# Miniprotein binders against SET domain-containing protein 9 (SETD9): the designs that were tried, part 2

Target 1, 299 residues: SET domain-containing protein 9 (SETD9), of Homo sapiens (Human) (q8ne22)
Amino acid sequence: MPGRLLRGLWQRWRRYKYRFVPWIALNLSHNPRTLRYVPEESKDKVISDEDVLGTLLKVFQALFLNDFNKQSEILSMLPESVKSKYQDLLAVEHQGVKLLENRHQQQSTFKPEEILYKTLGFSVAQATSSLISAGKGVFVTKGLVPKGAVVSMYPGTVYQKYEPIFFQSIGNPFIFRCLDGVLIDGNDKGISKVVYRSCNGRDRLGPLKMSDSTWLTSEIHNPLAVGQYVNNCSNDRAANVCYQEFDVPAVFPIELKQYLPNIAYSYDKQSPLRCVVLVALRDINQGEELFSNYYTIVS

## First folded at step 12 (miniprotein; from D4 with Y47K V49T)

Design F7
Fold by ESMFold2, look of step 12:
Structure F7 (fold): chain B 299 residues (1-299), chain A 84 residues (1-84)
Amino acid sequence: as target 1 above (299 residues)
Amino acid sequence: SKVRVTIEGSDPLKIREIIDRAIEIAEELGGEVYIEIRYSGDRWKVKITVEGLSEEDAKRLAEEIRKIAEELGVKVEVKIKPEK
């Protein structure tokens, strides 16, 4: 039986000789509510690229400061102006705690999800989905998500058109197709995990990590990096988030790249790194599960 | 010990089966796995590197990979190297 399944997948791959098919095992065409049409790349954006960037920088800086004790080797490689910025930010934080909160209980290192809550006013996490037999889902665990907030990121290895994704695509429901054909493999198991780790090790500059690999582990450092577990909407569950593509600008702080849960398959970086965020379509209350419209039906 | 596997061929489904099995065994043994995949001229070339294995576990991994490759008729080269 396994031979017939594998040969069926090979046969489908042969049929699409001129086109890469990121998803070859499932057909989603029977549910019209999961379909969307966006005629241009810029028209799918709910918020500006600057707003996405500002949010990511705010969260990543807070995560960096929270883990400052473990950043010493990275800091030694940065200009003194950057080191002074973080030292000043830590001084203001400690001074503010003394002045505003006259309490003895001060946690020097918070869990990443607590940093997310302190920074954005909400937190998210993966858990068993409220949909029967859907597996994992993503929930607002604390706080209120306002309309237009960046609530999650879709992690994974980023493939340009015609880059070799065939092995990774077999039986893989976590391949996200961008509007321009860029693909992101968000699977945290098997060959997909190994490919991501390999690219992460390749791009590492000594102690400087150029991407986040912790989304592949049980101890996630970027709590936004759970977007691959956001389930599609259905007739019973209206979408409350949408996917929005974001190209990482050249000015992105190098010390914060360790929190980007994406990495390019090819070392040749002639294009900016593509990330995908999930953006709230409405206010989302504590306890709600996130549901999205997925752009592509693989045909 | 470090295990390096080079897989070459034109049948991607057979190659994928070897890759999946290699990753499965290496993870069970606690090894760190790295992979590089190339495709050109209708042929696949896959390089798998597994680090952090004992000499005994490295030999076990190599034996399992050679066995699977022989059963599938796929060309592999498996080398075991001491780690520096």
Scores: ipSAE 0.640, ipTM 0.896, lowest interface PAE 1.2, mean pLDDT 80
Fold by OpenDDE base, fold request of step 15:
Structure F7 (fold): chain B 299 residues (1-299), chain A 84 residues (1-84)
Amino acid sequence: as target 1 above (299 residues)
Amino acid sequence: SKVRVTIEGSDPLKIREIIDRAIEIAEELGGEVYIEIRYSGDRWKVKITVEGLSEEDAKRLAEEIRKIAEELGVKVEVKIKPEK
């Protein structure tokens, strides 16, 4: 009997050796996707929580307006003052576009990446990393990222310090650790994907989604939700982004929660929803890969 | 048809293998997979629910999970229910 478990573990080891913590620890120099830790000295937020919130609200409002015709069920549940606010914003946008579009076909709906570019002056996407060993990376695809901009979000299930992540952690290179011991599982596959979908289904209020689940798919609604693919800096590739923790305020618009790429593991929402954003340390040009400054905790 | 799997045990590696195989087969069959994980002192209790399966695919999934669990020596309860 023990020989099949050992073969299953060995086949898993062959397929996922670069994802096992012991193999990562033995091959630290070759694996840029180790357990991410923010150093205690990195308490200094690069930007304010207000600037993070302002950026997220700006992007998510633009995504909501771009897809407004699909939001009818959500809109039906909102107060009249909130409906009128979005109708007025659409009327202003359509007037501004009509002044420009006297030349080109009215695209009624843009891709999420195009909305990001129009809103922030840049776009980001997942592509093949310039690091041969890393596989996937994140690049600036259009525009200029200014220093201090929110350039991505780290998606995934959020676990408090004492919540059971044991099964999800086995062979998972996409666990992010916050300073307070909060963990974020940014894995888009297997048990981690199923856990995230289960929590999303649990927290859904009819048409109101309380988190984005599209980051688990090829059809991403929140184009920032790729931060789990940002590689660590190296001697040859200096960091151009850092991680910053952000607690979603209780007053966050309910209609915009559908774009939050994070969900709490627990139903008991005594704690605010923790997000992790990536912030630009310098100006980042079009075509540059994002590299983070995080320390690997070698336990 | 809806498949409900309940896994109980103390060996987390064996439980994880059953979970991963259950998810793999359920996704191959086009089923929607949900999971609940609990730990109670000395034992793990995992509930997997698969929805959107045909009756035939639900039977196939149930048999494959039972077989894997038997091979691993892990106690599982597998129930098939009609979808409402």
Scores: ipSAE 0.721, ipTM 0.917, lowest interface PAE 0.6, mean pLDDT 85
Fold by ESMFold2, fold request of step 15:
Structure F7 (fold): chain B 299 residues (1-299), chain A 84 residues (1-84)
Amino acid sequence: as target 1 above (299 residues)
Amino acid sequence: SKVRVTIEGSDPLKIREIIDRAIEIAEELGGEVYIEIRYSGDRWKVKITVEGLSEEDAKRLAEEIRKIAEELGVKVEVKIKPEK
């Protein structure tokens, strides 16, 4: 019986909330503080899509080469020109690793955070927030973040506008709303976790992973994929990062898609995969916590 | 063994409760959980697949899911299949 009564109320709500997909509007009504929204004044991009792409490719290539021993099946699927490129890059990097470590084992690799530092000049990680009762936050753990740098990525399952999101959205503070109504569910627990994992398995093409599922675990392979834990700015904590939307271009190297921490809920050949990056609004020093210019919508 | 749970209904709160309990039990047993959720015609259709269970644990999961579904009055079908 409770389901029938809830449906009746939902249908009345639908009639009074024109322009919204009914289940998304119903969810907003039930959880007024769970939807995160980028303020109008921050809709302009801080850096170009080309700069975002270049940064992601640089980081993902470095992560791929660092983990090369686990990439053999993927390499067998690549065109010879692409495989030859990585073999040449590995030969240079492998020689340098053996030269620097006289006791080197070929399976020994740097931690992903160290690769991030070597590549971008800084590392980030989640830890207990400096804000009392905020839970987790994200900190610059090493190096200096220059203004305009891509600092993090917001992970999660991507729902197109008007695509129904199941009731995993109830009580879910990790729902990010893009400017065009696309939703990203960045929750790493419960139904949200299982949905992402299932979409990852669904889209896998043999050995080719089409997204990163490790952000759901304690061993994150893409160290940028911690953006769901970046807290909002406040009167006491000025924003130092902003969100910037990025659609993954068709030319994105297939072997590097394993580091994209986003996956579309429904297979939709018409839409590019949406990612969201966090971009530094100023230089950010080692030890600082990241705070976004994002405001939670209260309905 | 593989457990497949199919849930159909119009009450998403009851379906969520079954999904949450299925995930909790399956992870306690060390199973890998997969889910597909579809919505059409004011009804939800949910498929949950749990892989990597012993035959004994698969029967335990199936029994618990049927019990929860009966308590909530939700139609569910539970099948236990060989892993391959």
Scores: ipSAE 0.472, ipTM 0.841, lowest interface PAE 1.9, mean pLDDT 79
Fold by ESMFold2, fold request of step 15:
Structure F7 (fold): chain B 299 residues (1-299), chain A 84 residues (1-84)
Amino acid sequence: as target 1 above (299 residues)
Amino acid sequence: SKVRVTIEGSDPLKIREIIDRAIEIAEELGGEVYIEIRYSGDRWKVKITVEGLSEEDAKRLAEEIRKIAEELGVKVEVKIKPEK
């Protein structure tokens, strides 16, 4: 339907040699800035960095194995010890899958959300928020989230305190401010999308992706990367997740970096890559929407 | 064809308007857009690269960007190159 209308207007637009006027609504902007701040008490971590790392490695390894047939170029660049590790893990996984296939007809691969469920015992996804005016929200779609579980990640381009975000922040409600002033731009549209893609392409090493760009698309490979759509708590909607900052350690497996939904704006790698996870404050039942505690300042 | 746009100026709102329009047009034409933003002194320098355009579409993008920049009083440099 929109394609037919746009196609007709496109043909007319091509014929105007003296001027160009887009039929898409104009992006009118003034100078409002919004930032998502966390309370100072959020510095008190709910779980250790080791627990965060362990969870991310567990999930990312499962996603990698699920998509192993598409990883051949990456595998060719890894040390043999690392390749043999994944081949051994696949042998154990395929043995279990073969037993299931002998009893049931089953797909060779699963959707990322199913892998999340198989790995953590729950799955999350974005959907229309239970708050009528909030637009999107994030829900537990399957299973039960135990207290202290890593349930989501806040995606986006990471800016150090001194780096130029002063453009991308205009009219952008998805700027997350870490406690130390590091900013994460979680907007999946417009200039924010283009900046993230540009940094992703810049840092790519042959077939090795140093970050996940699929959170910008309709086909997300890391199902945790929906945290920018988690809505703020209120007096009537208590927070059930909190934000926890996590610096990616230097030893993080290079083949799993493709699932990190964050990338540093600056090519200078003097600082660790900042990630932000969302951690459950209590058990969260299937069907519940996630709510976090943040506030915004419009300037 | 590849279009390279360099935008320089001190007014971030006017520069942002050019960036937004360039992204909008480039995506409608099916081009891949890349951007680098720098700030030094009291001035911004923005480099936009759009790849995968026909020569005709690249010229149209360049003309629209130059027109918008002139209307806003913002310095731009636009170059069109064949794809390597």
Scores: ipSAE 0.478, ipTM 0.848, lowest interface PAE 2.0, mean pLDDT 80

Design F7
Fold by OpenDDE base, fold request of step 15:
Structure F7 (fold): chain B 299 residues (1-299), chain A 84 residues (1-84)
Amino acid sequence: as target 1 above (299 residues)
Amino acid sequence: SKVRVTIEGSDPLKIREIIDRAIEIAEELGGEVYIEIRYSGDRWKVKITVEGLSEEDAKRLAEEIRKIAEELGVKVEVKIKPEK
């Protein structure tokens, strides 16, 4: 039965088909572009895809449970087994807290950064970089990031190797390049913002968001979705994180897709959604800025 | 009111300038901007849609986009439609 409701919603939302027709790769004019590249030497994943998936599911489930009262429309579209799973998880959380809570007022809802801290033992946020020339950076705001932890996600529109990014790429320092030539546009402004919103509107199934669009705003729902602001390492600032590619599995929970800060440029059902995560190379203390080991090739 | 802009041309830099200005003015007016980009042979076809505008703001946006397109020598079609 749920497949017919999803089909009916998909048919109603078919009017928002922003069909990006493939543009031929026009020669990118020589405007100095800060392209972030995965070095070929970084072919070896620092952590498994299973560890990435496990971390994302753990964080997104905690975010979903924290906002559970706002999820009623989404829950109405889910199988009973999925609803019961979340009710059981809430019941366990409330039992664990009642054992501790004989003293302090329960805030009924936490900020996303507080959920991240409770779930992973650390939080991250965007702030002014310690590098004067960089403007924005990402910091550990609370706790300790252990070596091998997923510490951030690179948000944005995902383009396959032959998909058109010409307009979006002009003067854009937030294009990330994967090893296979997949591109991610992590720019939160102008045409890049409008393209992402257009794709997000296209793929939305009524109350079911297929991606997070809140990373385009000041009110972020996924506190990991700040990886576009991680600065590159320098001679004076050794890398403490690396980027790692992650393909979202087809079995990824539909109710948790609302927290994925990535969306495909084209609606292709055959291609997995590429994400890029940042992984800690060492333990990172509270107050440290994140620095990646990726070459920003200014071409 | 809903504004639909269709930009057609071969100069991608001029088309990008019209897109950027159209987005800026639409956001200043509190409109929701959407884009569709297409290529056909030798020509770019961009379709911008702005939703959530008053009739007055839709007319203002339409006129400003026409002026910018004329200044750049780019073919633009602007249509205002009632929101359904």
Scores: ipSAE 0.718, ipTM 0.916, lowest interface PAE 0.7, mean pLDDT 85
Fold by ESMFold2, look of step 13:
Structure F7 (fold): chain B 299 residues (1-299), chain A 84 residues (1-84)
Amino acid sequence: as target 1 above (299 residues)
Amino acid sequence: SKVRVTIEGSDPLKIREIIDRAIEIAEELGGEVYIEIRYSGDRWKVKITVEGLSEEDAKRLAEEIRKIAEELGVKVEVKIKPEK
């Protein structure tokens, strides 16, 4: 391309080359030769939906408390019982972390990645991948990830099987295909970015945000929302995480929805919001890059 | 100033080109872009809203979109409104 570095073009090409979206598993499910290993309707989950929900609530609550001084408008719209819950939780948090010196500044004390570490015992972030390319990857930056931990979330706009995705899907390596045909567009640029922001603005209820839009920016508020940059495994890199689909339950706290990095394209709220988490297949040490595996039915 | 663009047609690739160009120009000008895309009766209807532009930049964006749409043979409606 004129006016651009040749390395930049090769970096983009290598990123496409090494990023394999998991839509192949569904296409292969129409092959009857594969029924012996994994039935088409059978879906294996590494951890329960209850465990996924518990982890997300724990992290999102910690993020909310860390930013409590900036949540005033949201708190004013919540029932008093909910406000009192957070005030009680904040009092307990201060006992354990000695944050009292910053109360008059009315700003967050910790970065979101520090909150992740203090909450789950590990943190993750995107950085240049260890693969033969200059593309992005996701690394464990602090602590140890235990087997079965939720380590990341796949962000993006969620399309139901019956919804037409516009033409941003052409040449888009960030389309995640769920096993039932639900699509998640995790691209943080171009039309994909604008569609997500538009849905986020559409669903806003006054000061209450129904999704996180900061994964589209350089300053991410939900540090789990980097899953679109987790590379697929290869001959040189064994998988250490897997994808797991999760539907957000109706009881999910409204004030914590601001950290969900997913939003439904349709304003119709008849279907639950689909999220995708990445779950550790083994203990993952500090400094390791995350690599996902896909399931395919081959016979 | 706010720019509202309405695009309707049956050729999604031409519509995609207008959308891509509109986003590129609007972000260069520092505008906030919003989009709604609908499909009904074999036609796409796209509404693009760009906010946070000066009056001069809003006029520039509107002219560029009309130019691209005419070159592609796609009919568009472009309106410039004061921001609320």
Scores: ipSAE 0.528, ipTM 0.859, lowest interface PAE 1.6, mean pLDDT 79
Fold by OpenDDE base, look of step 13:
Structure F7 (fold): chain B 299 residues (1-299), chain A 84 residues (1-84)
Amino acid sequence: as target 1 above (299 residues)
Amino acid sequence: SKVRVTIEGSDPLKIREIIDRAIEIAEELGGEVYIEIRYSGDRWKVKITVEGLSEEDAKRLAEEIRKIAEELGVKVEVKIKPEK
């Protein structure tokens, strides 16, 4: 019987080796470009936390406004000041559109990727990687990604350093390790999917979702939530993005938490929710695949 | 119908095999799967809950999980509850 699990592991390894930390470690000597050296004392932030937060709020607010008519239950739970803010934003958007749309039927809602493009000037999506053995990759599908832009989020269940991830880790190529030893399980299948859904269901407050679970599906509400499919760079494919850790502030708008593609494994109210974003190291053109550096602390 | 599987044991590889197969069958049947994982002393306790199944599919899932657990020599408790 152990042969089925081992065969499953081998098949996963073959398809996802470029994302699997043990494979990266074993191949570092062969692929020196995959390593980004980070001084131990340096917060290896390419952009500020404020810039990350500002980008996420901008995107999530645009997603919320785009689906505003579906947010009635959430809106009913919000303070009047917050409702009025969104009504005012919607009124300004409709005034801007009415000045342009003397001709075409108002598409009442855009796709999330179209909202991303309108908001940030680019869109990203998963597709077949240019690396045949890597399976899926992430591409800039439209527009130009400027240097320093948040280009994706690494979705998944967040585990503190002391939390048991043993079962989830077995043959899982989608575990991201933060510098502090926080782990993010970005696997959209099997036990990892079920764990994420279980945590999402636990933390839900009636109509208020405290995280996005749509990244586990084909109907992604947060188009940034594809970062687990970004392949590592190689000697042949230089990195154009890097990982950056971001702790979600306690003051993060509750109505926008539904777009956060991360959830804590445990219900610890004291720990900030760790996210990982991917930040562009250069301008990235339409049609380019995203390639990340794997980082290590240089002692 | 709701299926509740409780897996108890010390062999994590056998427990993982039961979890993986239980999830696979439950997803094939169109069920919504939830999991709780706990470690206590020297033993794992895993609780799988599958919701949204017909009575027939719940019986099928329950029987398949029992067979898998027997084949692996792992203690499982499988309960079917009517969804209200």
Scores: ipSAE 0.771, ipTM 0.931, lowest interface PAE 0.6, mean pLDDT 85
Fold by OpenDDE base, fold request of step 15:
Structure F7 (fold): chain B 299 residues (1-299), chain A 84 residues (1-84)
Amino acid sequence: as target 1 above (299 residues)
Amino acid sequence: SKVRVTIEGSDPLKIREIIDRAIEIAEELGGEVYIEIRYSGDRWKVKITVEGLSEEDAKRLAEEIRKIAEELGVKVEVKIKPEK
């Protein structure tokens, strides 16, 4: 019945108008902008860019092979050498699985978290934080995370130092600041979500997605794309992960760009796409929450 | 039906309130929202596009955006176009 939707919209409007202006004004006057940043002392990468790239390619290739039957349009645009490479990889995987799975029905498609576990020996997911005030956190759900592993990615729109982020930054606790002043908006709601989708739509080449937008949903295709929910360490909860900057190489496989949870705010930039990964500082057991060593600048 | 909202002004807080309201209503109506933000020396120019709406829902969105813009004293242009 159309009259219930109208009453719902009008009641929401009355509630929103009175909450938003005071909350913006309070968060502007009480300017604890929790900027997540990498300390200047952590200029040294914990792992090489090659190790980051190797991990991302390994995970994204496994995700692509798992969803191969849905990739027909993308495959049609790829060189024959790239198509043959993926066909050969599928043939090898099916031979390995047939050797192991002489018993149970071939699950034709695994969940992204199961692919992560099979590929890296662990999985991660969002859950309720062990910190009462934090709301969401990120946990190791299965396996062991070894020291030096890429354990997550910080998703979002990437802004260069001179790009306008003013509207997106108001009351936004999900702005990440890189050492060079590059900003990443990891907020999955409101204006930040709409900006990311707008950039993703702009950069799409027919069936080729140049970024993952599924991190904005409940059904994420890249299970690493949860790094915005990693809580800061405390006196009682030592950091077990750190942030590391990673520039995506120009030679990054075009068919795997659909899993990159980052997009540039502007198209016209010759600058590489900045990603931020989370790297394990120690071995992290199943059931542990991830805690980062980022400083919160209260500006 | 497609709705195009153009917001122009110098008060970023009022502009943000209109943006957030447009997004909220559009998402409640099941519309796809896109945004373009520009700054021109002294003024913000924001262009919101909402796609996938019925003609009735497009009219509803347009009226609610006009109303909030009037209440805030912000200049907005709202156009409804048929989806081709």
Scores: ipSAE 0.719, ipTM 0.916, lowest interface PAE 0.6, mean pLDDT 85

## First folded at step 15 (miniprotein)

Design J5
Fold by ESMFold2, look of step 16:
Structure J5 (fold): chain B 299 residues (1-299), chain A 80 residues (1-80)
Amino acid sequence: as target 1 above (299 residues)
Amino acid sequence: KVRITIEGSDPLKIREIIDRAIEIAEELGGEVYIEIRYSGDRWKVKITVEGLSEEDAKRFAEEIRKIAEELGVKVEVKIK
């Protein structure tokens, strides 16, 4: 048989397996009849980038204010107008008696999930999936998620299309592939964890954190950063969220970047930081598990 | 601090060293950082491990050198 044509087919296969979800190649090794595809509908945005930004800013500001006493070093690096804004917001949020009563930070600080509920009207968290053998999943733990709400963020190190992903793609089911070839490695273990932490330390400017690394730990500061554990829909589990890509604008408040659960692999400032949010496709009730709009097909 | 520099063209062998380094360092309570570069069809990986005692750093370095020798991969290990 012609070696050149067979070599071309192998090269195209290698390219396409990384263009789509690498899970297909891994699952073929373990279950040759199970396939997963990215549907065409997942390419469309459900809500505007402005709505995504507004939601993230609202949540991140609330998280920042909840942890305000630990932010003193960061505040010292900010313009006075920004400091004054947070002082005004604290005055509106707190009344005099409550401020005096809550002098102990550990006793007065709300859990991040409580802040999420107070801000968006719902909370999400990871737990054992309702699918046997699926491991972890993500559930609505409190409240009701309205259609079109941002419910989660897909954390991880971001690789541009031209950047080779080592090493990290080998046996890694947490690679998310953006439509333009950008990859996000959401694995919180092993080399993926170490790479993210290394990039986080590289980009930190003194006390100023440029990304959130707590999604790698047991105490997550951004409760939205659990999207890597949202399972795919299947024949009997309809999707209730979809992935939506979001580029962080240059004007994003620097003091709030500490809650972005994404960081660029390269120290390249030529491209905006890519984030991926999960958006509700319908109202989602308390207790429901989230399932994304990626399909698994059994042949 | 322990610094490991790995270079070669076989990503699977390099990945094995990285995985073993992370596993051993975490077991010893060390904090691991990594930088990965690719040029000229070769990979160059720099691993830094912090928070090890002097004894644990020496043991870690010896185990990494042993694994690299078994795989035939060029590794430089320095304790700072």
Scores: ipSAE 0.496, ipTM 0.860, lowest interface PAE 1.9, mean pLDDT 78
Fold by OpenDDE base, look of step 16:
Structure J5 (fold): chain B 299 residues (1-299), chain A 80 residues (1-80)
Amino acid sequence: as target 1 above (299 residues)
Amino acid sequence: KVRITIEGSDPLKIREIIDRAIEIAEELGGEVYIEIRYSGDRWKVKITVEGLSEEDAKRFAEEIRKIAEELGVKVEVKIK
């Protein structure tokens, strides 16, 4: 009955109105801090694409090395030069740890959040937002986030400007819109979850996963893949992060694509995979909630 | 393996069947996959559910047929 859909939509609206683009647009006059002003001459990028790439490669390489014993099937498909690179990195890590660990049993594997902390000096996780009506938020759980750091990724299915998103858009507050009109569906439930998983299954090359699907679960392999839960800033909560678009280069390591929390809706596209990262606008202390500027106004 | 094919022009009724099919399949411990197509005037949605027992597949198929009948939407359900 249409009345169940409408009730479901209304309940979802109440919980997620702060992430819903039309609601934000209608409330911009009441929340001027939700706007990011960008000068016409300024690239909307806070950091370089090289700095984004360098951060992602650093984190994903550390995740890969931490879970190296489970990567045997993937490693078997890689060139010998790539296998040797990871063996050398493991040998260096084990030498460094042996110099420190005359005292404690080597924990053979760390949680993804601990790898993030060791690699970047901070960790992030989902928790209940300080904004009761927003539901979930994202917090710095450990360490200090420096200004200009990549603090999260916006996960989800990537739709080009003319791709059909009709069914996925109905009552979905997790659709991110890029400046060029690319859309990212960051919803981890229902039809959006099923669409993402379908695309992930399509693009899989035997043991090689071409995207992370673990962000749809409780067992997240990429601890950055929580950006869809970052709440928008308000008059009471200034933004401490912003969104930045990042196109994954064609030379991106195939063994590290398993950590990319994004997938293209269509396979046949020569377009690079669009990601969206969140970048720190200032230093962010342990225990702070992340708040984003949602709209960029070019003035 | 269960395959559902939904065909129709009413997107709200089609979305209701999709949402219910996902819910029931996940409750039964099945893995759901979807393909969505539009043919100018009509939607064609293919849902595939894997990992169901033979009994659960039969139960799922019957429940989806009932929902489709109640909504007046053409649905084909095939167990493979």
Scores: ipSAE 0.782, ipTM 0.941, lowest interface PAE 0.6, mean pLDDT 86

